# VH-VL binders against p56860, part 28

Target 1, 255 residues: p56860
Amino acid sequence: MMTAEVRTPEQGGGPLTTEPRAPRSAPGHADASAPAFGPETDPRDIIRWALAAHPDLLMPSAFNLNGVVLLDLAAQAGYRGEVVFVDTGYHFPETLATRDRLESRYPELTFVTLNAGASPDDGQTPPDLYASDPDACCAARKVDPLQRYLKEQGPSALLNARSRDQASTRADIPFVEEGGARRRVNPLAHWTREQLEAYAAEHDLPVNPLYFDGFLSIGCWPCTRAVKPGEDARAGRWAGKGKTECGLWQGENKL
Short names: E, the ipSAE of ESMFold2; O, the ipSAE of OpenDDE; V2, 0.75 times the mean of E and O plus 0.25 times the DockQ between their complexes.

## First folded at step 4 (VH-VL)

Design m16 (framework fv_lerdelimumab)
Fold by ESMFold2-Fast, scan of step 4:
Structure m16 (fold): chain C 255 residues (1-255), chain A 120 residues (1-120), chain B 109 residues (1-109)
Amino acid sequence: as target 1 above (255 residues)
Amino acid sequence: EVQLVESGGGVVQPGRSLRLSCAASGFTFSKYGMHWVRQAPGKGLEWVAVISYDGRNKWYADSVKGRFTISRDNSKNTLYLQMDSLRAEDTAVYYCAKDFYDSSGYFDYWGQGTLVTVSS
Amino acid sequence: SSELTQDPAVSVALGQTVRITCQGDSLRSYYASWYQQKPGQAPVLVIYGENNRPSGIPDRFSGSSSGNTASLTITGAQAEDEADYYCNSRDSSGYHLYVFGGGTKLTVL
């Protein structure tokens, strides 16, 4: 049974106790063709198109800079779907605090926190699996809970905060990605880190404080480090392991 | 202007409980994370616990996990540390410390400390 | 490993430069912060985020890092700099969040 902490608009904007998440009753459609987006396209126009084509659109987020900026742009564009966060049990407290600030700032949105189980605080799952096998830990704590939720909810598309500026593995991502289990939409594909930072500053968005300490890409604490000058934003993830992407973006396992 | 004033320290027997308080003033308490840091007599500093600005997120050092509980009351500008199942190794001066933001780990202001002695 | 290692003591002549080092695997991933503690007093934040000084901290204090080592440098040491110095960093082991070094007692001769 899938359980999650849910904060809905009608519940006063704060987190709810753990509850089961029911599948959607009326899924959207996935056969609308994507228009030709370009380097000058306003991300809100991409989001508006995605909402029209996929009314059942969901937005997974780890609440990194990209995710926070996308959330604000999506809310402006009329997005009222779920913002789905996976609590791996190994997030920095700053990440959880950023989530709480976003829930308060966007009371019109539904925030879903999927619980991956035991956390460091309850001692049930030792973090040594994360150090010895980052792929297995990523699958068990993040990929598997999200994939199960997406299978149950059945969205025809996902709204993702990926940008080409984040890592060499993301340099060629399209605005609309076909194939796999569902369509993926990347409204920020063409935005630079500088544009994201400027947007966040102008709109006083709650950015994870670790970002300003050199953590340009913030994951779970066991495998995140401050980025060195000249490294791409994801270089701090899985430090020493040579890995820049979690299994979310691996071949047939793409979300 | 920023002040952190701790209270509640004292001598307790092993296995007993003690509650520490920290009264904050001179800043908007509800906007910042708060920490407890301890120092055994003649020894170095050891981080104990952190609580987020709104009290929803809490993290503990492995040595105190399951025994200590951090909490806060933003309406009273007060931080608490409930210490259960006390052990001799918990003997230390306990400092209340303000986080630079929420849980950055940069302790920009500290209280004077309160001594907890666990002995029979 | 989450352990941060500091030499227990170091001495410097008045007006000379001293470097206090902190070593640990977490420093490959996280910047160090540094705290000054004088006898009977609470610690004072001297450097954070590798090389940032809080307001009121003299320019003679600076921080640097390389590999698994972080350093606090005091250029032109003064008598009032005599104190214990602690490094602090984020724990990379995932068992707890922050770790302090054992401390270095600085004596100004």
Scores: ipSAE 0.000, ipTM 0.462, lowest interface PAE 13.3, mean pLDDT 77

Design m17 (framework fv_lerdelimumab; at its last look DockQ between E and O 0.42; V2 from the best seeds 0.00; counts 0 for: pae O 5.2 > 2)
Fold by ESMFold2-Fast, scan of step 4:
Structure m17 (fold): chain C 255 residues (1-255), chain A 120 residues (1-120), chain B 109 residues (1-109)
Amino acid sequence: as target 1 above (255 residues)
Amino acid sequence: EVQLVESGGGVVQPGRSLRLSCAASGFTFSKYGMHWVRQAPGKGLEWVAVISYDGRNKYYADSVKGRFTISRDNSKNTLYLQMDSLRAEDTAVYYCAKDFYDSSGYFDYWGQGTLVTVSS
Amino acid sequence: SSELTQDPAVSVALGQTVRITCQGDSLRSYYASWYQQKPGQAPVLVIYGENNRPSGIPDRFSGSSSGNTASLTITGAQAEDEADYYCYSRDSSGNWLYVFGGGTKLTVL
């Protein structure tokens, strides 16, 4: 049981309510083989396929540019599942403001905000863990809460906003990824940053303002910096700490 | 033709209050964060306060925290700064400034400023 | 300000290159923006997002940064460039807290 703040379509844009999130019984859907997707495939077609194959699909998001674009495309494709955000206690105010703006723009979607279960000042998480042990901090405040929620809810697939041009570690991601506890669907795998920027501008999407100040990949403020010209989009994450990806996507912690 | 017009400045005694206004036009006011920046006569620029597009988030420089309150009325395209417990050190030209991007923290447009003089 | 340090004055001969520097720990994480202020006028944004110029700002203005230092470079200084220049950035806390440098008065000889 995890405590979560939930805004449903029935609540409109009103205050979030905090409630224990009971595990979904989530009926399984028979896995369908992924069609051959290519560089010209409309992401909405990939999302429609994913919804048909996985009616229990969930969309984790940190509301970066990719996440905002994916959310808009998913809503257009008929996605009405949960948009799951982990409140680590260390988000930039811009990230929380972007979430609030997205909740207002997409009243038809359910937004779930997960808490770590321990605040920075509650005595359960050591002070300055982000400085002394960023991996342990990431696990306690982001990876563990999300993995616990996913285990309790049991979705057969996740809708992710990753694209191949974000970092060298993402260069080879497929549209549909197997392995681990569930399928991962990457409808934006083939989109470039330029295509994402053009789409967001055309549709007047609420993009995290830090994006325009060199934060091409936005995480928690203790571990994120603006990139320098010519650097990869994720070069600002965990700067100086020898880390490239969140533990959620690496090794034994992979979803 | 983005315009920001400050008003409400004047001479005020120490310990008193004063309210500044900034009338905005030429852009969608409700989409952008807004800031107050001040400059004492012959001195440098000092950031004072920011308010998010929806008014939910507000932050203040340590020098004014607890004494100044930033607010906005999106229906009137107007930004406010309520200044309480004024000190001689608050004497400055007060500028209204618009975020370049939505809540970017740096400013593409500034008003002309309004002078506040805190004097006995 | 208390967080960003600038030299108070610098001079440059007409047509020559000048570099104005700004130093502070927040610059390790955040870009500096730069404002030009002429006497009796409101400040004008000349550089943002490391090295972007707003519409109407001449291409002789450029920005750069390394470590805890940001720089504004004016290549081929003109008489109209004489002004006070302020760097501006975010506080290291990650909150919406901001700070200006103390300003550098540029004299064009």
Scores: ipSAE 0.167, ipTM 0.670, lowest interface PAE 5.1, mean pLDDT 82
Fold by ESMFold2, look of step 5:
Structure m17 (fold): chain C 255 residues (1-255), chain A 120 residues (1-120), chain B 109 residues (1-109)
Amino acid sequence: as target 1 above (255 residues)
Amino acid sequence: EVQLVESGGGVVQPGRSLRLSCAASGFTFSKYGMHWVRQAPGKGLEWVAVISYDGRNKYYADSVKGRFTISRDNSKNTLYLQMDSLRAEDTAVYYCAKDFYDSSGYFDYWGQGTLVTVSS
Amino acid sequence: SSELTQDPAVSVALGQTVRITCQGDSLRSYYASWYQQKPGQAPVLVIYGENNRPSGIPDRFSGSSSGNTASLTITGAQAEDEADYYCYSRDSSGNWLYVFGGGTKLTVL
């Protein structure tokens, strides 16, 4: 069973368990048709629709800019479910600090940290696997823990922070993606980076400080660099290793 | 105008303690990370410590870890450095520096520094 | 290696172009920033990010990087540019730590 650290919306906001939650008994309104959403649709209206159609909705997050903005919009729209973060053992300390600040700011949400307490030397993978076989490292430390949790929880939909402006590999993402094990909802699909930055500044959101050091897409510290001017936001991920997406969004392991 | 003014420097014997302060004005102090940087006489710059905007995250150079404590009082717009178990190699001018954001590592403003001399 | 290495001294003739270099493993992943320090004064930020100048810094100052090396370039060096120059960056360990280079004394001849 996957270990998890859960902080529920109660006094103090501290951890209650490191054990995975039991799977949800049934999807909500899994077959409800999505409305015709357009580029000017308020993301909160998309989230409200998703909540009505999918009461078991879950939100995975790595707390990048998109994810922090989505979290705030979701809380405003009435989301009270889980925010699921995977501790790979290779996160920047700034990323963990951002998670802690988000937990403090949104006591109404349940933050679940999968693989809590992970470290590079915990024996889950060889020490240099991130360099020699990044796909295997990602599978072991990120994809597998999240896939096991989602299998156990059985949500009918996920709330994702992806937008078309992030990278060429995301240029065609719809507001609602059908197929796979579950529906995927992308309320920020048409938001630009400039809109995300403006929203975060206006609402004083706890953005990962590395974002302001040129880290426009933040993953694990061994495989993440600052982007150069003119590069897209994900150019710093797995630089020089031929990898542009984690297995979470690709192939047979797609969420 | 952004202004940072360090104080509390002086002459102190090895093994003793000293507390530095840095008074900040001209910006919203509670929105930015703050750093201490030191420079021994005739030597280069050495980063010492950082504290996040809300005071929750503190990190130290190995040379001072366990002996120095960084802190802040956002109601007084003041940064502090508590220096315990002082050694001769801690003799330096100590600068406070304002981060661009929360501990992002780029400093847009520096104070004028305060001299700490550790000698018998 | 998380150290940042600079040459201790560099000279330039008045009006000529000079490059001050900084080498370190962390510069493959992190931007460098550059600080100018004149005798008896606090350091002043002159370049941050890849090539951003703070307000008030002359356009003769520019920055660049390639591989593990960052450079500060001064075109048309003036007498007032005579100073110590420090590069600065995040340490390469993934920890919330920072390092300065050893500094380069620029002499304008």
Scores: ipSAE 0.347, ipTM 0.731, lowest interface PAE 4.6, mean pLDDT 85
Fold by OpenDDE, look of step 5:
Structure m17 (fold): chain C 255 residues (1-255), chain A 120 residues (1-120), chain B 109 residues (1-109)
Amino acid sequence: as target 1 above (255 residues)
Amino acid sequence: EVQLVESGGGVVQPGRSLRLSCAASGFTFSKYGMHWVRQAPGKGLEWVAVISYDGRNKYYADSVKGRFTISRDNSKNTLYLQMDSLRAEDTAVYYCAKDFYDSSGYFDYWGQGTLVTVSS
Amino acid sequence: SSELTQDPAVSVALGQTVRITCQGDSLRSYYASWYQQKPGQAPVLVIYGENNRPSGIPDRFSGSSSGNTASLTITGAQAEDEADYYCYSRDSSGNWLYVFGGGTKLTVL
């Protein structure tokens, strides 16, 4: 009766040295100095450069004339990323319709609507906050949602539809803005309103119909009016409130 | 040529329902917002409702909100107005109007209207 | 809701100039449009976007705005211009709404 000594194998549970996962070295932002672009540079070439330098590029949009033109140019240049829109709950129906038309026209792009279905009565802010404190309203309904999303996605650059001809406050907008949380690329920096209109007409782009009613800059309906002859294009934004920008481009919360 | 032809008007008792139709032709119906405007006998124009080109957005005057429903069938080039819980004050000629550009709010073309009479 | 106010009636001599005015808070934010309505007919758009004329509208019709007012001017009134005129605008006081003025009856003398 040979008692076979069942040698219990000593499971040497060596301590799983969880080697600290080396911080994924942020892919070295190849500090590729922006090329010397000029007023005659094709915006599509600027976009191609941006895509090469920043494959994770995102495009925020409010689907104004500039935004619609940029979207078409970006698609032509090979952009296949996200178009990021913030539904504040106060957009014109025409703006939302323009978004939907663009989404249908460019199936190769991914349209992302933050806070989709937002409304004045959704409990995010007092429904009339825009009247008493437009800065707080914009911060809560536009800036904060966008900033949160951008923080989560962490793009190295943004493709923006800003141009020098939009307002006096934008007269010095460069093609490439450095500093802040990420690089900002402005392919349309030197395009005039006339050039934008001509391009949109030539390519039958779905421009927001309110543009033709004098709404040269379109935001939330409580804070947007048509401009009169001789007024600045953005004079219809927060008229009488001493506010000229939503806050996306200023201060610590600059995109 | 743009044409808008309203139908479905008639005489109804208070509390009843009626459905109006507007047949559109001469333009790409699915690209434009559409409106209903009414005019009581001997009175001014009153905006009633709007529907976006794709039917996703609908808005109403306070006077008809909760009682009227605007809709459209783009495959049939037809605009509709379902009117429920009709009142004497709803008595009017009802016009369908084409939006100037999508949903700009301007009316570049009008139908000839259809009369709705709400009476006991 | 926003209101637009118009004079109920105005008159003009043949060949003279008449101005029909519309007033309301919405006009501070939005352009007015104007509609002409003759007896037994549907309304016709005559001015939109402050001073734009649709095709087929005579050049004697013009639009203007100032503050909370919009105006339709007929320079050299013709007999066929006798009609009701309605101003129209978006409503800025609430949701996405629209509003007509009360209308002005124009008599050509």
Scores: ipSAE 0.019, ipTM 0.562, lowest interface PAE 5.2, mean pLDDT 88
ESMFold2 (binder alone), look of step 5: mean pLDDT 90; pTM 0.912

Design m18 (framework fv_lerdelimumab)
Fold by ESMFold2-Fast, scan of step 4:
Structure m18 (fold): chain C 255 residues (1-255), chain A 120 residues (1-120), chain B 109 residues (1-109)
Amino acid sequence: as target 1 above (255 residues)
Amino acid sequence: EVQLVESGGGVVQPGRSLRLSCAASGFTFSKYGMHWVRQAPGKGLEWVAVISYDGRNKYYADSVKGRFTISRDNSKNTLYLQMDSLRAEDTAVYYCAKDFYDSSGYFDYWGQGTLVTVSS
Amino acid sequence: SSELTQDPAVSVALGQTVRITCQGDSLRSYYASWYQQKPGQAPVLVIYGENNRPSGIPDRFSGSSSGNTASLTITGAQAEDEADYYCYSRDSSGWYLYVFGGGTKLTVL
């Protein structure tokens, strides 16, 4: 039985609870066409459309720069759904601290941490699996728990923080992706790193401090390094492994 | 102003134990990672240990792993280093250091250090 | 067992430019930070994240990185810059392991 640590909206902020997550109601699938979004479209307008088309929208986040910016824009656009984070047991302390700051800043949102309190020695994965088989490690600690939660909750769409300038593999992502189990919405697809940085600075958003060490894309500590000048932003992920995407976005049937 | 004040240093025999404390003030202690760094007399700086803001993650230099234990009490704004099975090579000034942000990558503030002398 | 190598000593004439270097394989993946230490005092952070200065650090201090080498440059050295300088970075052998260079003693003539 899946157990999750949940922080719900409360005046003054209540303590986190740990409980099994109930499945969402299965809504009827409606054929909703996306508007023609373009390079001048305000991400908040994309989010508002997504909320109208998909009231059951969920937002998975690893709380990287993109995720923090998306969360702020989503809250402004009226998003009041779940923000879903997977505790892999391998996160940097800075990532968990950033999550805690965001939970404090957005009391109107529900924060769900899957597998809360996970440790590197969870008895389910070998201690060195991240070194010998990073895909299997990603599947066991991140992809599988998230996929199981999404299957149980059954959202008709996900709100994702991907942007086209993060990696060559993301260069052509659309604002709205069809197919698979659910629709995926990318409100920040057209924003640049410079625009994201400017927005975060102007709004004093809690950016993961590792970003200033050159960790332009932050994952679990075994697979993340600072990027060097001229490298792709995701080059720091899986250093030496020849990989730029986690299992969530590699392969046709991933999230 | 941010202040870090170490205490608990002194002269101790090889094989014995000693506990160092670092009292923090002037910042929200529970939001920052903390480190211990040492410096043997006339020698360079050596990183010893780090503890995350919430105390869940701890890492040690190989030279002290299994002998030293880092811990913190966020309700008392205090960092600790429990030093067991002390060796002559552990003789050093021990500094408490604060992360620059809420990360463990840099030290924006250091204490003045406390001297630990391990002598036979 | 340090993976970061520094020359033990360097000299510079008052008002001239000096470059202190730090070399190690970890620097191919991580930025170095730099600490200044004067005799009998705790170290002071002068550069972090390759080339960022904390408040109060003069603009004559700058950092750079290329390949496996990080450098601290002092443009127009002053008498008060005489100190030991240490580079510091993450150790490539582990994600939350850190290492200091051996230190460089700067003499301002």
Scores: ipSAE 0.006, ipTM 0.449, lowest interface PAE 13.3, mean pLDDT 78

Design m19 (framework fv_lerdelimumab)
Fold by ESMFold2-Fast, scan of step 4:
Structure m19 (fold): chain C 255 residues (1-255), chain A 120 residues (1-120), chain B 109 residues (1-109)
Amino acid sequence: as target 1 above (255 residues)
Amino acid sequence: EVQLVESGGGVVQPGRSLRLSCAASGFTFSKYGMHWVRQAPGKGLEWVAVISYDGRNKYYADSVKGRFTISRDNSKNTLYLQMDSLRAEDTAVYYCAKDFYDTSGYFDYWGQGTLVTVSS
Amino acid sequence: SSELTQDPAVSVALGQTVRITCQGDSLRSYYASWYQQKPGQAPVLVIYGENNRPSGIPDRFSGSSSGNTASLTITGAQAEDEADYYCNSRDSSGYHLWVFGGGTKLTVL
């Protein structure tokens, strides 16, 4: 049984841990074509369009720099849906602390932390799977719990924090991606790392402190390292394993 | 100026308990993570435990898991370490250390330490 | 393995350059920080995030890394630099979140 820890606007203070969430009945959603977005479009306008077209919109987040900036812009644009985080049991303590600061800063939002199910012992000891099969570990503790939750909730679209500046594999992502299980909206597709850093600093946003230590793209600790000078921002993910994207963005695992 | 003052150390028999305190001043205590680091006489440094700024997240070194409990009282600017089932190998100077941010693991300020001696 | 290994002692002549090393597999993935400890005193952070100095730390201190090795370099060593130096980083096992090296005693001759 997958469990969820939920922090709602009515739950001021600490988190609330609850049983698995039941599928929601949503108001009928409009099927709308994406307007022409361009390099000067304010991300908040893209978010407002997404909310109007998809009232059941959800925002998965790993609370990296892009995720934190998107969350702030979404809150400004009127987003009041769920912010969904998967607790893999292998997050850096800095990532969990960043989540906690965001929950405190955005009391108007609902934060859902999905527990993959079983965690070994104290939750700090990873199973041998991370060493022998990192892809299987990622699927079991991140991809599968999120896909199960999304299937149960049935959102017609997801709000994602991907930008073209992050990696060569992301260089031409559109603002609105069709196909797969549901529509994906990338309001930050056209923003650069420089713009994201400036925005976060200007608005005093909580940034994962590992970012300042060269962890420019942060995942689970068994599969993440600091980026060395001259490397791609996502080079620290799955170092030596020949991949730069989690299965979340591939085939049937697309969000 | 930032100050951290540890207290509560002393001589204790194996299997007993001891509670350490660290009084913080000169910074906004509730904004930063806090650590305990120990050093056995004549030996090197060993990280013991961390607590996040709001007390929600706690992590321990394997050598102390299940025996030590870290906690904090932000209204009193005080960090605690409850030490249960003490062993001779727990004998050390225990330092209170401020994290540079929350749980970055960069210890930018340290107290003077308090000695815990576990002997029969 | 992921634990950090340091030579127990190193010497340098006054005004000369010394390099203190820290070795461990985790350093391929994580930056090292460095702490100076003088007899009877608490440790002092001298380098963090590989090569950043806290306010008040002299510019003769610098950090670097290559492969599984991190280094603290003191250019133009002074008498007051005589101390024990500890590297610190993260254990990739996730069980010991932060680990210290065994320490290097620096003697300034």
Scores: ipSAE 0.006, ipTM 0.502, lowest interface PAE 11.0, mean pLDDT 78

Design m2 (framework fv_lerdelimumab)
Fold by ESMFold2-Fast, scan of step 4:
Structure m2 (fold): chain C 255 residues (1-255), chain A 120 residues (1-120), chain B 109 residues (1-109)
Amino acid sequence: as target 1 above (255 residues)
Amino acid sequence: EVQLVESGGGVVQPGRSLRLSCAASGFTFSKYGMHWVRQAPGKGLEWVAVISYDGRYKYYADSVKGRFTISRDNSKNTLYLQMDSLRAEDTAVYYCAKDFYDASGYFDYWGQGTLVTVSS
Amino acid sequence: SSELTQDPAVSVALGQTVRITCQGDSLRSYYASWYQQKPGQAPVLVIYGENNRPSGIPDRFSGSSSGNTASLTITGAQAEDEADYYCYSRDSSGYHLYVFGGGTKLTVL
């Protein structure tokens, strides 16, 4: 059981508490099948279906543009489950500030921050781990803590903010993925970057300010650079390492 | 109409402490990150510290880490820098600077600075 | 550790173009901003996010970035442009979040 910082609806703007997270006990619908979703489907309809099929749905988020847009759409669709963020110790200050603004804007939601151990600035975690071994850093500080939490919580599905135009590796993602321990629902699979930007602007959503400085996919600071013209949005992640996806979305490690 | 006014500078002996203040007006102070930047006489600019909009996250330059503490009081629209174990090399004009967003690193507004002289 | 290197001084004739450069490994990953400082005054932001000008900054100021180098260009330099110019960026080394270049003194002849 991971110790986590939790902000619940009853805490509102009050201080966060640190608590062990208990396993979930609300099972999802065992035999629900996905409807035929298409290029004109409103993401809110996909989310409403997911909530009906999987009342135990969880939403992991890194609070990038896609994640912020998904959070707003999910709240509108009636989502009241956990929003799960992994504090790797390597996030930009802007990412943490964006999370805090979202916690303030959506007091009706439960935000869970999983702590992955010591911050690189406290002298306990090497600041160059990501540069030396980005796979090991990703696994130790993000993948492993999230996988342990999800194993203990046991949700039957996850709500993910992935879209097809983010990278060539995401070009064919379906709205609902099967396989592994649980379903993964991608309500924004068919939305473009331009649609996401327009939605965020119209609804005055707190977008990470690094996004406007060319950081189209914002991860940990040791491995993130501004995207150059013609590159995929995720090309700035793990720059120079030939990796565009975290192990969460690949092979048998899919969550 | 944005104003940042530093105070608390002066002459102080090595090894002692000094607290700087920055009074902010003309913007919603509680929504923006704040920085301290210093400049030794005749030398270049040196970034010192940043604090997030809510005071939860703080980061420091290696030269001051463990000796300086940045803090803020959003109810008073005031930024602080507590300077402990002062050294001759801390002699500088200390500027209060408003972050363009929240710890984005761009300073859209600066105060006029307050001089700190560490001498025996 | 991340360093931003600038030449200490540069001169330009009135009305001519000058380019001030800033070099460092962090510039491969992060954009630079540029600050102008005149004697006895606080610095003023002239370029942010590679090539954006704040309101009130003349259009003769522009920025560019390539590889490990950021550049501030002043096209048609004016007498009032005589100042110290500092580049500034995020520090990718992990223990320093931000770093200034050493500054370039621009003399307009």
Scores: ipSAE 0.007, ipTM 0.471, lowest interface PAE 12.2, mean pLDDT 77

